# Designs tried in a protein design chat: VH-VL binders against p73163. Part 12

Target 1, 246 residues: p73163
Amino acid sequence: MTVDIKTTLVTIPNQNLQIAGYLAEPVAVGQYPVVIVIQEIFGVNSHIRDVTERVAKEGYVAIAPAIYQRQAPGFEEGYTPEGIEAGRKLKDQTSSAEILSDLEATIAYAQTLPNVKPEEVGLIGFCFGGWIVYLGASLPTVKATASFYGAGIPHWAPGTAEPPITYTDKIQGTLYAFFGLEDTSIPMADTEQIEQALTKYQVNHKIFRYPGADHGFFCDQRASYNAEAAADAWQKVKQLFQTELK

## First folded at step 4 (VH-VL)

Design b9 (framework fv_reozalimab_arm2)
Fold by ESMFold2-Fast, scan of step 4:
Structure b9 (fold): chain C 246 residues (1-246), chain A 123 residues (1-123), chain B 110 residues (1-110)
Amino acid sequence: as target 1 above (246 residues)
Amino acid sequence: QVQLVQSGAEVKKPGSSVKVSCKASGGTFSSYAISWVRQAPGQGLEWMGGIIPIFGTANYAQKFQGRVTITADKSTSTAYMELSSLRSEDTAVYYCARDKHDFWSGYRGMDVWGQGTTVTVSS
Amino acid sequence: QSVLTQPPSASGTPGQRVTISCSGSSSNIGSDTVNWYQQLPGTAPKLLIYSNNQRPSGVPDRFSGSKSGTSASLAISGLQSEDEADYYCAAWDDSLSGPVFGGGIKLTVL
């Protein structure tokens, strides 16, 4: 069921930092679970704002925080070679501790909203955001996580931090991971290592691998859009959030 | 392993246009960035532009902006480079190359090259 | 003209170590990794080094790369006659939003 929504630009406080956020929420009076929508390397761009609105239309308060607020306030790029290089360099300047801090601040902000059920928190993220929400799934308040084409989960972190896979034993909620089999940035062995870690630590999980789907298959603004994979993945996301977020 | 096969040599008159094709085989097409690089006789390598099919966007070197158009047809796994308003200085070998601009690890260079297409511009 | 600067020629004898230089600026080599290409006469260029110092499969270990600040070097140890070729450095340029090449250097094996 889709509902009418409204959108607002908000400011999320985190100590001395003021994080820009894109908020989408149902207009009908009520309380809703909250879903935090985490960007690709391209900032809170048109695609991420569209996803935030799609989540809200399903009956959630949805917030997309600007992960690059420290490095590049207002950063957003489309899908260009220049945008890729700029976004990648900003990704490499992040800190796992700061990202977790910003996720916690975003959740705390959401919990102050009168239409939010404060214990019903989900995450969804794409590309770099898929990496981020895997890490964020380790936060105790997170009940449901949808990680889309998260590269480097088993082996990469900025600086000297440990990669998100080392936090798998802290995940208390349910995690769904979505991968395209044509995605050269995420080898099959990486997806298998993720599945093994989730199984070892008895995390409630599902792994979806889509034949013919490439990196970014969910984005209908890209040539890599795969309508069949995107439609199936969206149904799985709706099932996840309907089951885990009440 | 990916191979790139280009169309054959062309002889063109000044003021005309040329369209060179580059067909990929042996791997997935949509996940490759394809760049076009030319080399005039006895000269160095000059990047003209490229397309990342997965993002659906082309980017052009400033020198060629307005004269070059780079496109890709995913259904035939073929990239195209069209250069208009040809001059004698456009006489060169034109290469397509798989250009690795990984969003995760950064720019990795051009690892697979086509055999080259000779374009001669003469009256 | 080329954005990256290389000498136009270099020479060496078999068994010698030869170093090929490449100079750029903060917008290219200073901010991104360097690639090197080998072009044998009459052939397409071949990627020889990527990410400053990594070799593709099939490239002999006598080829190595390094980067310091806004400069890069390609070293060829145990020089062989088949190494006679043109060598190009390349890097992504942030200000131009594309890859840029050096002018190329003709290496002659004496």
Scores: ipSAE 0.104, ipTM 0.611, lowest interface PAE 4.1, mean pLDDT 90

Design d1 (framework fv_reozalimab_arm2)
Fold by ESMFold2-Fast, scan of step 4:
Structure d1 (fold): chain C 246 residues (1-246), chain A 123 residues (1-123), chain B 110 residues (1-110)
Amino acid sequence: as target 1 above (246 residues)
Amino acid sequence: QVQLVQSGAEVKKPGSSVKVSCKASGGTFSSYAISWVRQAPGQGLEWMGGIIPIFGTANYAQKFQGRVTITADKSTSTAYMELSSLRSEDTAVYYCARDKYDFWSGYRGMDVWGQGTTVTVSS
Amino acid sequence: QSVLTQPPSASGTPGQRVTISCSGSSSNIGSDYVNWYQQLPGTAPKLLIYSNNQRPSGVPDRFSGSKSGTSASLAISGLQSEDEADYYCAAWDDSLSGPVFGGGIKLTVL
């Protein structure tokens, strides 16, 4: 059963940077695990805010930090050709070191909240966010990670950084990865390489591959939305967080 | 291995329309992005438009907007390019090509090409 | 006219190194990867280089690509008579939301 929630815009400090965050949390008095929700290439747009609220309604404190705070404060775009190009450029300009720093700052901020259980941290991310949360799963405080259609995990990173797959041996928590089989950005071979790495390093994991689903299948604002795949994936996400975050 | 086979040469009068087909074989057709590129005699390559899955619909070069229509029929694994209001300047070889766009690599180009269809517009 | 600029012609002799240039702007080469196509007389173009410097299977290592700022180049080392062809650069243009081509260069092997 879903719970009543409230939403707030917050500021997450990271040294001299003030990262905008979208916070959704249960209204009822208590302590909850926290889930960090990581954007697609489009910023913290209406879809990511909706996901953040959906997570909170399941009984979590949910926070979506603005990953593009340095390059483009307040950036959000819809799913137009222009939005895709703008978001892809910001993705390419965002370093792995900045991403890890901002994830750690977001977790630290969440741990100061009186209604958060500080040891119960999960991540969920989509598209670029799927790439980001795979990398973030390597952080020692992360217990559960849901990575949706993360392209380039085996072979891409901005600048001279190592791709997220090279950090697989540092993952201590459970990772679920969700892929659409029609997604041309993520070849089957990439999903197999990810599964091989997770198996090699004995990471607790599940890989879900959806026939007929394309990149962005979870987003009901995109032409690629696949209701059946999205519904199944959401049930798996709820199971993951219910099992791993206490 | 993907192959693209195009329809045969056409001779058309000014003001008419032409519809060129491009049949794909090998692999899953519905996952392919298909672009149309033309080349007038002795001239360079000119992109007309294409269907790129990331964008959800057909995109057209500004020069051709309003008179080119690109469609695909997944049941026959065939893409089509229809050009209306033909002028003598539309005399060219028309190519279909498999296109790729990738969030991590950006645009990766056209790796498989049809053999081309010659369209001649004359009175 | 073509959005990307290439010289109209170049020539070389067998064994020589030839470089083919391509100039664009911040909306295309400056922000996206460059592809190169080879077109032999009477045939469809063939993808020769993608992602600035990557070769498809079957393309000899004599062909290499590079990019700097808003310019790109294709280098052909150990030039052979079979390399006589038209060469086109191409890149995605963000302002036009589609690929754009150079005007093409006719390479003559003397």
Scores: ipSAE 0.045, ipTM 0.567, lowest interface PAE 4.8, mean pLDDT 90

Design d2 (framework fv_reozalimab_arm2)
Fold by ESMFold2-Fast, scan of step 4:
Structure d2 (fold): chain C 246 residues (1-246), chain A 123 residues (1-123), chain B 110 residues (1-110)
Amino acid sequence: as target 1 above (246 residues)
Amino acid sequence: QVQLVQSGAEVKKPGSSVKVSCKASGGTFSSYAISWVRQAPGQGLEWMGGIIPIFGTANYAQKFQGRVTITADKSTSTAYMELSSLRSEDTAVYYCARDKYDFWSGYRGMDVWGQGTTVTVSS
Amino acid sequence: QSVLTQPPSASGTPGQRVTISCSGSSSNIGEDTVNWYQQLPGTAPKLLIYSNNQRPSGVPDRFSGSKSGTSASLAISGLQSEDEADYYCAAWDDSLSGPVFGGGIKLTVL
């Protein structure tokens, strides 16, 4: 069911900034929806590149922009204490305005590609990226969003910005959120608050809560990997994108 | 209600090794970060190392690197700390503790502690 | 030597407010949050404060924490005889990639 793909490093212009991007796309001639893949706190590392390729193999153009381009060009880390410390500091230095600007620039860049259907845009993000794609779901062009273990959505934003949950009423597309019940960085109360906001503003949504799954359960390079939760979540992501991106 | 129960007191000779166990109950063991902290008689707390599940592998304090090995057996919900090449200065109470690291607030400390295991190194 | 610096002893009388200091550097307290532990003789340490100023369930509100720059403080208001214990500060040290402890302070309630 998967297609042959090719990968390329690209440069995404955003005014004075040149954002590094990892592009994966089907080799067959045609037009495809585009999915923007958003990193964890660790940058566009091996796992995010793998996810970008997996999305492309399902018949999408997939692009992972370097969210930390301003603060740390080329940043990527593994799942070590040093990597978490470094990534968390960069997360705290990355403003909501910069994130939205970079998402808009990445979408605009994708829309210039000859093999992209410019109106069929999806997002998928993990950890910090789960936080980011919830915020990004508020963009008018986004039709489908898969948010994985996004911590702090109800109550955290860098600086004095409003948290992503305050943007829920602007979401026009469909949002699926995926949480592990063992994830201590995302209390059950936070997942309930998110569900209540999506329900209040009549956003098309599904919330998936996985017993026995911890933060990072989707990543097969982490000790927290949960194969059953990851497999189920991936099937839900494929259903979401197949339904919403045509 | 998370509980940590440690193995019993040990008396060891210089140059030998000791392996202390820490059995966890309540909640999912794989979600626990487990740290090992020792305290010599009348002295302060000293972190030796730990397994933080989100990191996948054990992390060690530089002082103990090469002498300490921290492992976990998920099937028995048990963490272990093995200290080799024992010296009289290794006489201490050894604690395991549930450790917490949060992406949003950073390190949150050790909120559940084992009862401690006394290790005496004497000839 | 301890990475974080605490005075070795302090004393107070019942009802008094006592403040316990902790000094670090830019690689620990300057960049990360501070935790505080209480240890009664013959017992394991108990987490008293985490994330600079948060109390775990069951810790009385007369215990409070604060942080400024590379230093932190634990305040105990309305001091009680059962507060006589050793107190340790701790923080994640980014350069060492692990938690570090203060040397501990013996608090005597006179």
Scores: ipSAE 0.142, ipTM 0.605, lowest interface PAE 3.7, mean pLDDT 90

Design d3 (framework fv_reozalimab_arm2)
Fold by ESMFold2-Fast, scan of step 4:
Structure d3 (fold): chain C 246 residues (1-246), chain A 123 residues (1-123), chain B 110 residues (1-110)
Amino acid sequence: as target 1 above (246 residues)
Amino acid sequence: QVQLVQSGAEVKKPGSSVKVSCKASGGTFSSYAISWVRQAPGQGLEWMGGIIPIFGTANYAQKFQGRVTITADKSTSTAYMELSSLRSEDTAVYYCARDKYDFWSGYRGMDVWGQGTTVTVSS
Amino acid sequence: QSVLTQPPSASGTPGQRVTISCSGSSSNIGSDTVNWYQQLPGTAPKLLIYSNNQRPSGVPDRFSGSKSGTSASLAISGLQSEDEADYYCAAWDDSLKGPVFGGGIKLTVL
C-alpha cells in the first residue's frame, strides 16, 4: 500500500564534507525504518530519485547520498556512451574507506531524523551501488540489503583495497542479490563465488538470476529495462524490507 | 566466436544516402557497443560513431553529426549506419567493429571487426 | 587531421626490435588507456593491444605496449616479414566523447 510522500534536498555532514542527499519520506506522522538508496555510476540521477520515492511510498524514510561528492559535486548523467565513460572514471577515483565513511555518515544522519526508527536500517543499490551496498552490508547496523547487478564484488575495488566479497563474514543482516543472466559485466562464475561466500559464512541470503535480463534491467529509463524481471525483483525487495525492517 | 558480417558494396550518386548493415552472430549482442569506422582510399581510420544496443542511444563524431544515423535492432542482432547527403569524399571502406565497452570496464578498444563495406560515390 | 600523432612510416629488418610512437594530450592518452591496431594490406584492422599493454588471445608476446604521460609506444620484438602492415594507436578522448585514432604508420620490413 503506497502512502503520500514529500521530497527534500538535504545536506549530510561527514567531518569537513557536506554530502548532498535526496530525501523522500512519508507525510503522515509516525516512525519509519530508513533505507539508503545508492546510485549507479551515473550519480543521483532521475532514476535514483524515482527509486528513492518508490521506497518512501512503501512506508520508509529513503535517502540517496551523492557518492561522488568529493570528485564531482552535482554529477548526474543519463545512459549514453559518454555518460558511462564519465561515470566509470569517477567510480575508479573513489576510495572504499571514503565510501564506507560516507555510508556511515548517511546512516548517522538518518538516525537523527525525528521520524526514523534508528535501529531499522536497510540498503538498496544498483550497478556500482550494488557493489557499494554489498560492502555496506558488513556494517553492524544494517539489517537488510538489496544488491542489484553489482559488478566486481568478488575481484574489484578502487586502488589497492580488498573487494567487497572479503567482508562477507561481517554481514549480520539479510542480503538479497539480483542479477541478469544476459549481463556480460557479471559472469555466472562471479555470481557463484558470491553465493558460495554467503553460504560459507552462513549469511541469510537469496540470489535471484533472471533469464533474458541485462545490466540495468530494473531501470525503466533504459533500453535494457525488463518489466517482468523488474516487477519480480521489486516484490522480493518489498518482502525483504517488510520482514527485516520493523 | 563473435562474428560481424556486413552488407555488400554500394555505388551511390552524390546527394543520396546509404545504409550499411552489420549483423552479429555468436555471443551477446546487446551488451557490447558497435562502432563504425571508415577508411578512404590510402587514408587512415576515422571513427564515425557508435551505439550500445541496450541503451538505444548513439554517439557521433562531431564531423558526422547531422549526416550519420546509427541504429540497432536487438531482435535481429543487427546494427546499421546510414550516411546522408553523400559526396565524393565519402568514398571509403566502412567497417563496423565491436567495442570492448561495458558499464564496468569502460572503453577497451575494438576487438571484432566486420569485413568492411565499400561505398563508392560517383556521378 | 588525426587527433593522435604517429610518424607516417618506419622500417626494420627481420629479428630486430622496432618501436612505434603515439603522441596525444591530457584529454585522451593522458586520461585513458591506449589501444593498438594492426592492418595487413587489404584486410580489416585487428586489435593488437588494449588497456595500454594487454594482448588479446592469439597475439604473440613479441608485441608489447606501454604508456607514459600523454605518449604511448608499441614495441615489436623479433620483427618478421608478416609484421609489414599499418599500425594505429587509439584512445578515448574526454573532450570529443569518443575514440580517436592516430594517423597510422606504415611499417616496412626490409
Scores: ipSAE 0.160, ipTM 0.631, lowest interface PAE 3.5, mean pLDDT 90

Design d4 (framework fv_reozalimab_arm2)
Fold by ESMFold2-Fast, scan of step 4:
Structure d4 (fold): chain C 246 residues (1-246), chain A 123 residues (1-123), chain B 110 residues (1-110)
Amino acid sequence: as target 1 above (246 residues)
Amino acid sequence: QVQLVQSGAEVKKPGSSVKVSCKASGGTFSSYAISWVRQAPGQGLEWMGGIIPIFGTANYAQKFQGRVTITADKSTSTAYMELSSLRSEDTAVYYCARDKYDFWSGYRGMDVWGQGTTVTVSS
Amino acid sequence: QSVLTQPPSASGTPGQRVTISCSGSSSNIGSDTVNWYQQLPGTAPKLLIYSNNQRPSGVPDRFSGSKSGTSASLAISGLQSEDEADYYCAAWDDSLRGPVFGGGIKLTVL
């Protein structure tokens, strides 16, 4: 049921910052919900561009903003030890306030597009992006969030900010979280804290834990790819967005 | 809890290749990088390269690029370092080490080391 | 040739405090944390300090680390004969895209 799409590099304004964005959208005339696709520590690389296109083929306007625009314009890395160090340093130079500001700017930009339904906003993010979209789910316009292997949600934030879990009571939409059980960067106890917080604040949610899946299981460009977990997770993402974004 | 055990000593002729193994036990193999560090007699430590098994990609020091290949077999929790076109200057002890790249706290160094593999290159 | 600079040797007497220096640049020590390794003769290196000043389990608190700008130092208080070893500093280097070591320093306990 995939549709024809076109892709464009765009510029997203946020005050004095011009954020690079990768836009994928259906070519057919119409209005579509928008999904913001958030990178791992590796920037808007080939995998994130491919995910953005896959989302668009399902009938959404999809846009991936360069979260590292302030620190390193044009940054992208592959899945290497050096890529981890480079991406980690840029992650550590971010701030929660700047990330939320850039996410709000991306949503506002998308809402100006004539083919976007401005009230139908979803988020999907991976690794660091999974952390970011959990935080972003607290924004009142966000109706649906898919958080993939978001590490540090209960206990980490850049600088002295509060971790995303402290904002759980602000989530008004539906949140699906996806974890691999072999992922040592996200202990079972962390996934249980997340589930407890979502339950405590009565957020509409589902938590998916995949046996045999490691960090990055959704990415078919790295050795941790788990085809069964990735296929199941993608079906859940499609159901989430189809149900919550009209 | 994690232990790294390396293959035994090798004596090689110039122009040949050597492949050293490093088997991890007692902990998570895939979530950390495995680095290879060599030390020539009476000299300092020299990083050659590393691999993160879950990514399947390796990174090499520029000096060794083109001669070194680092691989990992997740099913056996074993990393390998192969050095080709051997010269007498490659005579050294070769170490594997668990190299910590923490996404949130930074580079934490090499906290578990193999026992070392002596490679002697002589005619 | 090492990227990080250490003096080749240092000495001290039992009970003394000794400081081992390490000098780098903005691409390594200036942008990332410093690790320190102790190597006894005939053995593999042992991680002594990580993240500038943190000690792994089992490392005595007489070993401490510090960093200022593009330089770092390892301090050993209450020097003991068992501390006679080679000491290496190490850091991630952004330009070389990998970890780099100092040349090492031979500490002699007189």
Scores: ipSAE 0.246, ipTM 0.676, lowest interface PAE 4.4, mean pLDDT 91

Design d5 (framework fv_reozalimab_arm2)
Fold by ESMFold2-Fast, scan of step 4:
Structure d5 (fold): chain C 246 residues (1-246), chain A 123 residues (1-123), chain B 110 residues (1-110)
Amino acid sequence: as target 1 above (246 residues)
Amino acid sequence: QVQLVQSGAEVKKPGSSVKVSCKASGGTFSSYAISWVRQAPGQGLEWMGGIIPIFGTANYAQKFQGRVTITADKSTSTAYMELSSLRSEDTAVYYCARDKYDFWSGYRGMDVWGQGTTVTVSS
Amino acid sequence: QSVLTQPPSASGTPGQRVTISCSGSSSNIGSDTVNWYQQLPGTAPKLLIYSNNQRPSGVPDRFSGSKSGTSASLAISGLQSEDEADYYCAAWDDSLSGYVFGGGIKLTVL
């Protein structure tokens, strides 16, 4: 059953940086686990705000930080070739250390909220966000991570940083990864390499591979939307957070 | 590193069909789409369709739907293009090409081409 | 008729700069990136430019691409005799769900 929510634009401090955040939370008095929602290459756009609200309606405090705050404050784009080019260029200008720092700052901010259970932290991310939350799953406070179509996890990082797969041995929580089998940006070999790393380091995990689904299958604003895969994946996300975040 | 080698020239009668092969060597055959492009004598390039071997999915240009079938055999790293109900205007050189698209890196293009197969349709 | 429009011919002398145009619509060049292919006589096409302005490994930096709205251009600086070839622009067309090519331009090096 979904609950009534309220939404607020917030500012997340990280030293001298003020990160814009989209906060969605239940209106009923109580304490809730927190879920950090991480954007695609398109910024905190309409879809990411919608996902943030959907998470909150399930009984979580949900917050989406602007990952591109340093490079392009206020950046958001739709799903056009122009938006893809702009978002890709901003992704390539990021820093793994800065992303981890901003994610830690977002978690710390959420832990100051009176309606948050500070030990019950989950992550969900899409596309670039799927890459980011795999990296973020290595943080000791993170109990549950849902990574959607994270490209480049085994082999890509901005600059000279190590890719997220090299951090797999630091994951203490549970990680669910969701991939479309039509997704040419994430070869089957990449998903197998991820599964091998998670198994090797005995991380509690599940990997879901959807026949007929392409990159972005969860987003109902994209031409690649796959309603069947999206519905199944959402049920898995709810089960993950219900099991791991109490 | 990746090379595409096509089958030899064909001479066909109107109303028959032709099946051209495209064998890949080096690199990962199934990780990229294979496109088929033809070129009639003295004319420009025309895309016919493509297949992603790992998924077995094929798509076709509207003009060729119903007459063209594109398949792949992953065990032999070979893609095929079969064109039926041949007409004289189907006389052309037929190329296969590795068709790469990666939104993440920004790559999109047909970066490796076969040598071409000449198909002549005559009575 | 090709879907993308290119002039049928162009010429230049060694060392000069030549620009080749390509015109499309909102469903192709206006919505996706442009590729350029070079075809030497008797050979298969070669990818020369991808993603509007990027060069594959091994393509000289004297070749460059640009895109504005529904049009694209290929520029060849320091023209050389081996550049004599046919040049094709190409883009994905959303309404046709497939690649479309320009009619091709024959570049002659005088």
Scores: ipSAE 0.229, ipTM 0.552, lowest interface PAE 2.4, mean pLDDT 90

Design d6 (framework fv_reozalimab_arm2)
Fold by ESMFold2-Fast, scan of step 4:
Structure d6 (fold): chain C 246 residues (1-246), chain A 123 residues (1-123), chain B 110 residues (1-110)
Amino acid sequence: as target 1 above (246 residues)
Amino acid sequence: QVQLVQSGAEVKKPGSSVKVSCKASGGTFSSYAISWVRQAPGQGLEWMGGIIPIFGTANYAQKFQGRVTITADKSTSTAYMELSSLRSEDTAVYYCARDKYDFWSGYRGMDVWGQGTTVTVSS
Amino acid sequence: QSVLTQPPSASGTPGQRVTISCSGSSSNIGSDTVNWYQQLPGTAPKLLIYSNNQRPSGVPDRFSGSKSGTSASLAISGLQSEDEADYYCAAWDDSLSGWVFGGGIKLTVL
């Protein structure tokens, strides 16, 4: 089922910070679970806005916060070498504590909306967003997380913070992770380390590894788009949210 | 696991052109950049240019602009470097290298190298 | 002349710590990460250090890298005879839109 939606630019307060957000929501009267959509290194660009709308069409309130609000308000880039370098430099300027704070603020904002079921919170994120939602899955309010090609989960964090894999024991919800086997930014050993951590801490999880799929396989605006892997992954995302978010 | 295998040695006359091939095996070809680096006898490394096959775009060092053409054939996982208007100073070993760029981590390095192709420009 | 500056030679004895310098500018080392390559006689270069200070799998931990401002250094601890080679630093130069290399340094193990 798909439903009619409306989209709005919103402002998400976090103490002294005003985070820009892209909100997509069903127009029909009712209460819906909320899904937070987390950007790649490229900001809340056209692809992330499209994903936010696709999530909403499945019967969720969907919000994409600007993760780079502190560093570069309004940052948005396409999939060019210049955009990649700009986005990577902004990613390196983030902090895990600030990202978690902004994610908590986004969830809190969503929970104030009259059409949101405040206990039914999911995350979906891509690339850098895949890393972020793995970290965010450790928040006690999060019931379902879809992490797409999250690079560096076992070994990378900005500054002196510990990588997201060290927070695996705090994950209370279900986590699905999606990886392309051609993705050089995420070695097979990294995906195995993630699976081992999730298994060790008895997190409800599934790991999907797609032959022939590269980093960014879900994005139809990228040269690495893999339509078959993207279609299968989307079906898995719908199953995850339908099962975990009521 | 990726290996780069280059074409064999060439002996060329001044004013001619040479086309060196670099075939990748054992991994994804199209999403990695392939760089070409040369080394004249007893001298250092000099970057000539590179191509990112997935974008289809090549870039060249200023010194070689107008003389070098770098191409890639995704179907055969092969990159090519063609250098025209050869001079005796072009006598060198020419290397292809996988210019691995992990945009996420900022990882950037030529982590896999071909064996090199000796090009001798006589007289 | 090379864009990045390295001394032409260095030497050490087995067990010694040797440091190899590399100097650039704001458009290269100051703006991007530094790589180090080792070239043994008659062989292709080998990536020794990437992202300023990271080692590829198979590179011994006695090799380390560092970067400060527009300069970088490669340190080799516990120097061994098989470390005798040419060493090159490299960085992407934003002004030239391409890779630039140091002139290379010939390391002799005495």
Scores: ipSAE 0.000, ipTM 0.448, lowest interface PAE 14.8, mean pLDDT 89

